# Designs tried in a protein design chat: VH-VL binders against Small ribosomal subunit protein uS3 (rps3). Part 27

Target 1, 230 residues: Small ribosomal subunit protein uS3 (rps3), of Nanoarchaeum equitans (q74mz4)
Amino acid sequence: MASKVIRKFIQNAKLTVFSQEFIRLYLRGANVSKVIIRQTPIVNRVIIYSARPKMISEERKAHLAKLLELKFGLEKPVIEVLPIENPNLDAHVIAERLAMGIERNIRAYRRLAQRYLETIMNAGAIGAEIVIAGRLSGQRGKTWRFKAGNLRKTGTIGQFELDRAFNIAYLKPGVAGIHVTILKPDAEIPDIIEFKSPEEISIEEIEKIDKEIAEKMKKYLETYLLAKQM
Below, E stands for the ipSAE of ESMFold2; O stands for the ipSAE of OpenDDE; V2 stands for 0.75 times the mean of E and O plus 0.25 times the DockQ between their complexes.

## First folded at step 14 (VH-VL; framework fv_tezepelumab)

Design y2 (from x5 with light chain W90Y; at its last look DockQ between E and O 0.49; V2 from the best seeds 0.00; counts 0 for: chain humanness VL .660 < .674, loop humanness VL .292 < .304)
Fold by OpenDDE, look of step 14:
Order: C-alpha cells, then structure tokens, then sequence
Structure y2 (fold): chain C 230 residues (1-230), chain A 122 residues (1-122), chain B 108 residues (1-108)
C-alpha cells in the first residue's frame, strides 16, 4: 500500500512540474514567476503569479484550462492569476525578459545581462548570477557568466534559499539557455546547525563557504580551547 | 571622467620586490574585475593578472605565478600588485585596466591607466 | 596556450581601407577584442565581442570574426589611425587573457 501511494505521489509530482513548465511556456511573455497547482477532490486550482497579469486574458485562461485537462489530466482546472510584488527580484521574470531581449537582439546579450544584473542589485538583492549558454556567435556553443554582489555557493552549511530560474532564448543560429540566480535580501539562512560545542565546528567546511568566517571561527576556537585549559 | 592612475613604478635590482598601485575614479569600482597588463619596451601587450570584483578569485599569467599577488580594496577604490622576486624580464610598463561590468568570462579591457614603468636591472 | 597571430605591419594609403587580421585556431568561436595603441600612450579598446564598438570610437572601425581569422577593418584610413593594433581573446582552458603580437599600421 505504501508503494502504491508513493508511486502515485511521485507521478503527481512529476505531472505538477511538467504542468508548471508548460504553463510558463504557454504564457511566455507574461513574465510568469510562480505556478501553484493544487489538486483536491473537489476542484483543481492553478494559481499563476505574473508580473504582467493583464496579458493573461480570460480567453487565454480558458484555453490553458482545456490544454491542462487534455495534456495533464487536470479536470476542469480553475485558473487564477495574481500579481507579484517584486518582479525585479524574481529569477523567472528576469530570465524570461532576458531571453526575449536576446531574441530581439542577439548582439545585445552582454549589455542585457549587465542591465538586468543592475536591475536585480538595485532591487536589493544580496547577489545575483546570470549564465548564458548557447550559440550566440560562431559555430560553437559558448558560456557567458555574469556575477554581481555576494552570491554564496550552495554548500552544506549555507544553503541560502536561492531563487533560480531557467529560460530558453530561441535564436536563428540556435538556442541559448539562460540561468538566473538571485539571492534575495530576505533569504532565510537555512538552519544554522546549532553546534552544541565549538569543538563540533568543522572549520574545513566553513572554509569552503567563507574564508573570513572560517578565520574568525578558528580564532574563536583557539580562544575557547585556551580558556578550557585554564 | 572614468580614470585609472598607476603608481609605484621605478628601478629595482633583480630579486627585489616592488608594489604597484592603481587608483580608480569615475565609476563604481566594486562592480568590475580589474587587471594588470604589462608591455616590455618595444614589445607587445602581456596580460599579468586579474582579480574579480569581490576579490574572491584571482588568476595569474604563468610567467608571474607564485611571484606576483594582485589585491584590491573596494572601499578605497584601489588595485595593487605585489611583485616579488623580480627578474629582468619583468621590465615593462605596467597598466591597470578595467574589465567588463559583471563579466567574469570572455572579458576585454575598456579602461586603461597611463601605465607605470618598472625597470629591473642590476 | 592559445596563440594569436597578427601580421607585423600593414600599410594603407589615406582614404583607403585597412584590414588587420588576427589568426587563431577556431578563433571564430571566441570573442575577439581589438585595441589601438599610439606611441607613448595606453591602449584603447576599439572593437569588442568581434564586432561591437564603443560609442566613442568612429564607425570607420569595424570587426568581423569567422573560422580561423578575425579582422579589424578601418575604412577611410586617416593619418591619425597610424598605431599598433592588438587582438585579444580569453582562453578559458588556461584561464589566460591572450594578446596577439600586434600590427603596426602605417598610413602613407
């Protein structure tokens, strides 16, 4: 019984993810941020957060509902569109805007990436990264990386809740993948491992995340150990 | 209005050390990767080192690796190059140069200082 | 390491078009940048990302890049264009910024 329930859960999860991506693709240009699909025995609800909710007309909603039913088996989904508060801090919104911008002018990929990083940082982000990978020029696929602010690497100790998004620019020479990562100002530092004792602190792990913090902790540990010997 | 000004050049004997400095003005220094590029007398341009905007990553040319150290102070808008174990072949005009905004790959140099001459001779 | 090859010198008559080449293995797949350096002066970026131009650089300067050759084109050459020109790429494999050997442009 547990296996069947787990399988059903996994299937539902997969369907949900695919449905979400489908919705984003279908509503491309509407700057869709987040899609929530809630399935209940009574009603299926699709909540779409968008920076441009007015672009999602009733006709589009109706059509989308039909498609979701047909493709994903969502029975008579009710689609609700809600605005987002900070589109400039939304990785999905930025990724889509950037992708579309590059589609309009492939030569402007650097300028656009720079501009959007400025936008993100000005909106109060702690850090941000934009990665463009694809065939923008020449025959070979290339990767461009743009970074601003302080983007801590997702390690075991400091998995800051990063906002990440992926979008595709469809270009004449091919396609380019757009990756956007934003560390928002209100990002909760995940569960600080409450170390019961300073001795349990892995300095090596901290060094991987932040060398300065590691140094401070080393000093602290040294002091602690000295005090303990007294 | 955007400007880089190098200082610290001079004549030094082989094996000695020298510290170069670059003062930046007219732009938000902390947003740009910064470079040192040198040019020996009558020769071409040679990239020396880069430091990322936040100082977290540094890269060096093989010719100077282990001897030179690039640093920056974003609070003072300064770029530095500590040159140790200097050799005759290190004789060159050293330029401070700015990389592209936020770009950490495939970079160019859009702003250059006037350069400072370093002469290593016995 | 990645190697960029430039002709040592190029000559052009005033009003004519100068073309300076930069050769490299599959350089067409790289972003090529160009610098102008006049005697006793620091280099100046004239073309970046193969074909883009800073706003303060005249339209006479243009760039192209394909195959194994990047080209800086200077149309309507002027005496003031006489300088050394360097191509440059970033080599991701070695994490080096690489310059060509430079080309002396003479306008006669």
Amino acid sequence: as target 1 above (230 residues)
Amino acid sequence: QMQLVESGGGVVQPGRSLRLSCAASGFTFSKYGMHWVRQAPGKGLEWVAVIWYDGEEKYYADSVKGRFTITRDNSKNTLNLQMNSLRAEDTAVYYCARGPLYDVLHGYFDIWGQGTMVTVSS
Amino acid sequence: SYVLTQPPSVSVAPGQTARITCGGNNIGDEDVHWYQQKPGQAPVLVVYDDYDRPSWIPERFSGSNSGNTATLTISRGEAGDEADYYCQVYDSSSAHYVFGGGTKLTVL
Scores: ipSAE 0.641, ipTM 0.826, lowest interface PAE 0.8, mean pLDDT 89
Fold by ESMFold2, look of step 14:
Structure y2 (fold): chain C 230 residues (1-230), chain A 122 residues (1-122), chain B 108 residues (1-108)
Amino acid sequence: as target 1 above (230 residues)
Amino acid sequence: QMQLVESGGGVVQPGRSLRLSCAASGFTFSKYGMHWVRQAPGKGLEWVAVIWYDGEEKYYADSVKGRFTITRDNSKNTLNLQMNSLRAEDTAVYYCARGPLYDVLHGYFDIWGQGTMVTVSS
Amino acid sequence: SYVLTQPPSVSVAPGQTARITCGGNNIGDEDVHWYQQKPGQAPVLVVYDDYDRPSWIPERFSGSNSGNTATLTISRGEAGDEADYYCQVYDSSSAHYVFGGGTKLTVL
C-alpha cells in the first residue's frame, strides 16, 4: 500500500531525525538544543542552536560539514550556529550539563539534579522533572526522580510547551540515562510536535562513517531503552 | 531558621482516633516530600508514612496501612496524620521529618521536629 | 522487605575511633544515611548518601559502604558522642524507608 513518494517521505523524515541526533552527539559539550536542517536546491542550511556557541569552532564546523556532505548526502551544507535565548529553560541543555557533571563526579548526582531543577524553576518553568536511571554505584540499576511544580497542567491545549530531552552519563560502573522534562510558560499557543524516538537511529549506517561515534550511539540507544522501562 | 513543630498527641483508648499536625516554617514547604517517623518508648525508629511535595502520592508502612492517612496543606505549610483504629502498639513519639529538596523517591531526613507523644492504653 | 541489622551497642575509649556497622544484603548498592539521637531529643542527620556530611557535622564523622556492610566511623570519640545511632535506606521494591535497629554508643 506504500507508493514510492510515501516511502521517500518516510525515509527523508528518518534521515532528518538521524542527522539531528548525530549532530548533537558529535557536538557533545557544546550544549546543542535545536538543529534545523533546510534542504533546498540553492541553499542547504544546518542551523544549530547552542548554549556554548564558542565551543563550535570553524574547524569543527568544517569537519561536521564534510561529514554531512560525504556520508549523509547533504551537498555543501552551510552551518550556522546561533545562541539559545534561555539555556536554563532548555531540556537538551540541562540534560547534557547534568550528564557531564555526573561523569565528572558520580557522588554529586543528587546535588546536581537538585541544583538544575532549581535553576529550571527559577527560569520560570511551570513544572519540571529529572529522572536518572541506571547504575551509578554497585551492580544494580536504580531510578532517582526529582520533581518540581506541576507537570500535569490541564490548561488549554497548546497554551504550554512541553520540552523533553534524553542524555547519557558514561560512568565506570556502567551508564545512566537522564530524562529531563520541562513545562514552559508561553504566551503563544505552541504547535503540537510529535515525539521522535531514538530507536529509529541506524547504528549500521553510522558505523560506515565513524566507529567511535557508532559505539556511543549504540550505548545511547541501549541506555534509552533501559531508562524508558524504569 | 528551619523548624518543624508537631502537635495533637495525647492519651487515648484502643480503637479511638487521633489527628497529628506538623507546622513548617523557614523553608519552602511545597518543594519537599514530608514524612512521619515514630519511636516506641525504649525502641528504635520506625518510618510511618510519606507524602510527595504536591500531595499526589502517599506511601505507608505495612503496620499502619489502612488505618492512618497522611495529608498536607501547602497553603498553610502543614502536614497531618489521621490515625484511626489505634492499637497499643501505636504508642510512640511521632516525629515529622523533611525529605530532600525535590526528591520524590530516594532520600534522607534532614530536618526533624521535636515529636509529639501518643499513648494508646486502656 | 529489606532488613538492616545493627549491633545493639558499641563501646569506645575517649579519643579512640568508634565504628558502627549496618548490615544488609547488597547494602553497598544502596544510599545509606545515618542519624544520631541523644536521650529525649529528636534524631539528627550526621551522614547521608554513604559518605556526605551536612555542613554543621564535624569531619570526624565519616561513612563507608561496600558489599553487605555500611559503617559509620566516629574518630576521636568524645563524651558528647554518646547516643543511639541509626542507619537508614530507601527500599524501592516496597516504596518504604527502612531503619536499622539502632546502636547505643558508649564512651568509657
Scores: ipSAE 0.702, ipTM 0.881, lowest interface PAE 1.0, mean pLDDT 85
ESMFold2 (binder alone), look of step 14: mean pLDDT 93; pTM 0.948

Design y3 (from x5 with light chain A95Y; at its last look DockQ between E and O 0.44; V2 from the best seeds 0.64)
Fold by OpenDDE, fold request of step 16:
Structure y3 (fold): chain C 230 residues (1-230), chain A 122 residues (1-122), chain B 108 residues (1-108)
Amino acid sequence: as target 1 above (230 residues)
Amino acid sequence: QMQLVESGGGVVQPGRSLRLSCAASGFTFSKYGMHWVRQAPGKGLEWVAVIWYDGEEKYYADSVKGRFTITRDNSKNTLNLQMNSLRAEDTAVYYCARGPLYDVLHGYFDIWGQGTMVTVSS
Amino acid sequence: SYVLTQPPSVSVAPGQTARITCGGNNIGDEDVHWYQQKPGQAPVLVVYDDYDRPSWIPERFSGSNSGNTATLTISRGEAGDEADYYCQVWDSSSYHYVFGGGTKLTVL
């Protein structure tokens, strides 16, 4: 029984990670920063933070919801897209932009890396690193590393968090992995799954996305609250 | 406007030491790896050493390893090369050169100084 | 150690295209950079990353790299192009920056 529970836990964790990666892939080009999946017994919410939220149309949301249900068993997910404040200081956004930039012009990999590092640093990063690994030219894979600022803890740096992201550039000669690391002056929320109690769920937010789910949630919440008072 | 200016060259006897300096201007020095490259009279270019933008890593040509030390002071925009146990074969024009922006390795040299002549002779 | 091989000299007539080769084992897998050095002057980067040019370098200068040979091409050769040209790579196995022996370009 313990083994089954562990397996289920692992499976759920895997599904979460896979779902997040799937979302990023599906929404490639939309500069997805982070994905938060919030699950409750009655509603599943997928919150997507994007530097280009307008690229995620209602149709794409609807289709994504279906895919998430079909592929990952996320039952009737409500998808919410939110903007991000500082895309130039977001490792995922930068990684995607860089990857896509290299795809458009493979020869510009160095210039692009340099430019994006400059962008990151100008945005206030303490330090940053870009690693490109793959086949950009020739027959063999190569690795290029670019660094700026300070990426290690020093006496002058307080509490910090590294923002790390990986993306893939799909190129004619092959693929290239793009690793972006940003040391930010302040911590950002990573991709996480949060399980909220019914009381923590905003019915208003759900209603904006799916009225049917909102109604169900409302009924459930009412019942839940009544039960709690008894 | 971007320039590197070497200094410290001269004539020394074998076994002696010499310190070269390179003054950088016109660009943000701390963003670039810096190199020393030398050229013996009538010969080709030979890379000598590199120091990362933050000074954390240094690499040397085998021919100078253990004898030469590359350092930098980002606050002063200066690159240095301490040359110890000099040999006749170290006779060359020594250039300081700038690596690519944010590139820590595997790069090129896009800005060069005018060079300073080092002559090691008995 | 990684070795880059260049012809000692190349001659071209004015207005013609000069090609300077740089040979190396699987050099096509490496980023090759090229430098021009005129007598009494410091080297000048003319081509980097196989084919890119600094903005101040004329378009007459171009580079290619494949297999075991990298090539610097100078179209419409001028007298002012007479110089020594060096190819250069970074050798990841030895952590060395490696130069070719240099090629003297003569514009006749």
Scores: ipSAE 0.850, ipTM 0.932, lowest interface PAE 0.5, mean pLDDT 90
Fold by ESMFold2, look of step 17:
Structure y3 (fold): chain C 230 residues (1-230), chain A 122 residues (1-122), chain B 108 residues (1-108)
Amino acid sequence: as target 1 above (230 residues)
Amino acid sequence: QMQLVESGGGVVQPGRSLRLSCAASGFTFSKYGMHWVRQAPGKGLEWVAVIWYDGEEKYYADSVKGRFTITRDNSKNTLNLQMNSLRAEDTAVYYCARGPLYDVLHGYFDIWGQGTMVTVSS
Amino acid sequence: SYVLTQPPSVSVAPGQTARITCGGNNIGDEDVHWYQQKPGQAPVLVVYDDYDRPSWIPERFSGSNSGNTATLTISRGEAGDEADYYCQVWDSSSYHYVFGGGTKLTVL
């Protein structure tokens, strides 16, 4: 009984992570930060924090809700979209903005990374790092690493928050992975359990639902694993 | 407005030591990796050493590894090069040079000092 | 130990285009930077990341990089362009910064 209960919990946790990452991918461009799925006996609330909440129209919310219910088995989801207090300290927002900026002008990668690091530090970060890994020119994959401030500092969980995010720039030569790490002075720990590791995603389960999205998730996972090891 | 000024060059005998300094002004020193580059008389440019913006990492050319130590003091906007066990082959003009903003891996050198001459002879 | 090879000298007639080459094994995969050094002066960055220019460098200076050769191109050569020119890369395998041997440009 105990083993069966633990096994179901692990399966439900994986499905929750799938739903969160799927939502981020589906809403790419809306600068989605946190996705919180609160489960009650009858209803599932999906709370989406965005730096561009108006890009998530009522029509898109309704469509996403149907996708989550029909494709992922999330019972009767209710979607709420809320604004972000400080987008310039949000690793997910920065990673997406940088990725999309590089897609618009591949040669601006250095200038963009430098400017976003400056923005992060001016917003009050203790330290930050941006890593770009992949092919921007030529055939060989390369790594660019930009650092500011002090990321070596650690403290009580209630004093500091380490915010990490990964995103992909889709380029003609190939793809580039973007890792953003921000150490900020936030005080509170969220009350929910959250899985942030992309390697927990099953591409085969997504393909049963939508082949185009499965292709994007496959590319995302491959790029993440490559960039993590570089 | 941005400026790097080297000092501490001179004539020394082989086996002796010399300390070079570089004073930075007109930019936020602690945001940049800093380098030493040298040029022997009539010869080309040779990279010597780098130190990260925060002093955390240092790298050296093989020709000077174990003899030279690069350091920085971000509170005084200074870069230093301690040169021990000097050889005749170390005779060169030594430049300090600034790396790209925040970049800890790749580099080009956009600001250079005027250089200071080090002569290791007899 | 990555090696960059430059011709020792290049001559160009006034008003003509000078091309200075920097040879390296698969240098097209590297980010190549170029410096101008006039006698008695410190080097000055003229091109970085293969083909970008600092804002104060005239558009007459341009760069390209493919295969085994990077090239610095100086259009409408002037006497003021007479200098030594160095190419430079960062070698990730050794964490070393490597310069070419330098090319003396003469405008006759």
Scores: ipSAE 0.725, ipTM 0.891, lowest interface PAE 0.9, mean pLDDT 85
ESMFold2, look of step 14: ipSAE 0.683; ipTM 0.873
ESMFold2 (binder alone), look of step 14: mean pLDDT 93; pTM 0.953
OpenDDE, look of step 14: ipSAE 0.709; ipTM 0.866
ESMFold2, look of step 15: ipSAE 0.694; ipTM 0.877
ESMFold2 (binder alone), look of step 15: mean pLDDT 93; pTM 0.947
OpenDDE, look of step 15: ipSAE 0.779; ipTM 0.890
ESMFold2, fold request of step 16: ipSAE 0.714, 0.666, 0.706; ipTM 0.885, 0.869, 0.881
ESMFold2 (binder alone), fold request of step 16: mean pLDDT 93, 93, 93; pTM 0.954, 0.953, 0.953
OpenDDE, fold request of step 16: ipSAE 0.846, 0.846; ipTM 0.931, 0.929
ESMFold2 (binder alone), look of step 17: mean pLDDT 93; pTM 0.953
OpenDDE, look of step 17: ipSAE 0.700; ipTM 0.861

Design y4 (from x5 with heavy chain L105V; at its last look DockQ between E and O 0.73; V2 from the best seeds 0.66)
Fold by ESMFold2, look of step 14:
Structure y4 (fold): chain C 230 residues (1-230), chain A 122 residues (1-122), chain B 108 residues (1-108)
Amino acid sequence: as target 1 above (230 residues)
Amino acid sequence: QMQLVESGGGVVQPGRSLRLSCAASGFTFSKYGMHWVRQAPGKGLEWVAVIWYDGEEKYYADSVKGRFTITRDNSKNTLNLQMNSLRAEDTAVYYCARGPLYDVVHGYFDIWGQGTMVTVSS
Amino acid sequence: SYVLTQPPSVSVAPGQTARITCGGNNIGDEDVHWYQQKPGQAPVLVVYDDYDRPSWIPERFSGSNSGNTATLTISRGEAGDEADYYCQVWDSSSAHYVFGGGTKLTVL
């Protein structure tokens, strides 16, 4: 690195992304969208946006807060769970719903992707793309692409208008990777930190906390790397 | 109801050109990839070309590559096939066919037109 | 390019089950689609993605695909099922859509 300040910034950024992905895995099924970690003089606030906030009980909040403090070094964390205003325009919510839908019926992948794209576009998206990669038919891994609307201007729009998410369908023969990209109308909601790659997640560090989550993170990383190659 | 109607077929001499059109109605044309498929008299089906829902990607069978150009106009709900340097083996009924909703490459043809006959003979 | 092989003709007695095969190297790894074409008419999709039917196609039409053979099965064959049947895949290596040569189904 260049200086000590720059090295500290990079290390903090890796911890933030690692914590966000851990939280999403710990709370799988609650449709967690963005996770914001804010440092204040008194406490560290962890703000979790969910489409199903009732699934995140006070007991689960307390357990998660303890894990973040003891294992991730986040001092005195306070977990806040807020509802999502537009779940049908949230890439993380759509990716999780699609992944879990495919887990219930692998043969429905095309119908589900088509349905979710229609839902996204009816919710006001300018454009959207769903990419599914894995063994959904036959023995060979394949990639399916579903597109709607106009995504050609993503480079000029920047981070502020583009929502991207990756999730995994856990299937008996293996896993299938789900990539969702949504180009939204200009929103008044703050930007989400979504640029950190899952490749920076340390499975060994997660195993110190929870072996079940570590196995899921391992599968997540393997599937992400496979999907990235396609 | 959903419909595809081809037009522009006819009898032409080898080396000439024809432009086929396909008018779509009853569905949102701009959500679908579109194809041309042909069938020579008494023969089987042969895929000719595909164009993405937004017109940005196109693929052609080797037998027509360099001679045929597929285009679409989403504002007019039309698909076109410009056929240049026609040969006797291009003689066929040409069908306009719709791909699956939002699917850009993979899949099947769920709606077909009735076809337009192109005859290339001297 | 990838070759799909179909028998030129298949016959079935009325009320019996017809089976139309589509052969290809490792076709079980492909998504196979089936079309019915009656004389003077455009093709009609009857089975897609190996097993699925459009909602307007009766359940008498079903599909299977494994190994080197995909099969279209038409139970309780009727005179109205007399047609040419084509299988189709997308061949990723050539980026082409490929049809089988067609099978004429006759109900005797």
Scores: ipSAE 0.575, ipTM 0.820, lowest interface PAE 1.8, mean pLDDT 84
Fold by OpenDDE, look of step 14:
Structure y4 (fold): chain C 230 residues (1-230), chain A 122 residues (1-122), chain B 108 residues (1-108)
Amino acid sequence: as target 1 above (230 residues)
Amino acid sequence: QMQLVESGGGVVQPGRSLRLSCAASGFTFSKYGMHWVRQAPGKGLEWVAVIWYDGEEKYYADSVKGRFTITRDNSKNTLNLQMNSLRAEDTAVYYCARGPLYDVVHGYFDIWGQGTMVTVSS
Amino acid sequence: SYVLTQPPSVSVAPGQTARITCGGNNIGDEDVHWYQQKPGQAPVLVVYDDYDRPSWIPERFSGSNSGNTATLTISRGEAGDEADYYCQVWDSSSAHYVFGGGTKLTVL
């Protein structure tokens, strides 16, 4: 009985992570901060925190719900969109904004990184780091590191205290990975452990749902792995 | 409006010590990595040292490692270079320079001081 | 150590385009920055990140970087452009900032 429960838990965890990444990618541009999927015998709930909740229309919700049901087995999921209080202190929001900004103007990568670090710090962060890795220019991938304030690299504790996010800028010459790390002034241990392993994402499974998203996810994973090695 | 002003240069005998200082104004000093760059008379530019914005990391040119120490005081907007065991080859104009905002790699120098001359001679 | 190679001198007639090269092994993979230094003055950043330019630097100054060569291009050369020019990179392997040997640009 324990084994079955554990297996189910693991399966659910994998599905949750997969679904979360899918949702973030699907809703790119909506500045999604956090996605919570709660599965109960009564109802499946998908709670999406966004800095731009108005960009997530009812139509988009409905479509997303169908996709989640079809691919992830979330039966008739109820999608709820909630605003976030401090978008300037949200690593996911910043990462997405930065990625999109670089997509609009690849030459502005430094200025944008600096600006967003200023934004983060002005919002009260103790420290922040932005890492851009990829092909912005030239033949070879480059890595830029921007850092402000004080970041405590506390091993396992750091994962709980630091707000971390990864996003990808899709550029003409290639892709660039964007890592954002924020140490918030009120860094608390999250009540919910979010599994952040993109490595568990099955591209083949996504292709069955949306080929375009699958392609993006593939690039995402490639870039993620490259960044991890750096 | 943004300005770096070096001081402390002079003539010194080999083996002696000298301390250079750079006063920054017109920008938030604590947000920038700071550098020393030197130029021997009639020669090119040579990077000497860098200190990160928070003072936590420092790097030195091989030519000065073990002899020079870069420090900063963000409360006073001051950059310093302690030069020990000076050699004739250390003779140069020493410039204080500002690195990019928050950048810790692939940096450039966008603001320079006027430089201060250090002469090491017997 | 990473080495940047510049020609010692370049000459250009007024109104013509000057090109100053900076050679380095796979320099195209590095961010190259350029400085102008006039006699008795401190260096001035004229190009950074291969091709970007400070707002106070004229558009006549441009940069490119590919393969083993970075190039500073000064279009419509003026007498006031006569100076020494230095390329510079960050060498991550040695943790050094590296300058080229400098190029004296003469406008005659």
Scores: ipSAE 0.694, ipTM 0.853, lowest interface PAE 0.7, mean pLDDT 88
ESMFold2 (binder alone), look of step 14: mean pLDDT 94; pTM 0.954

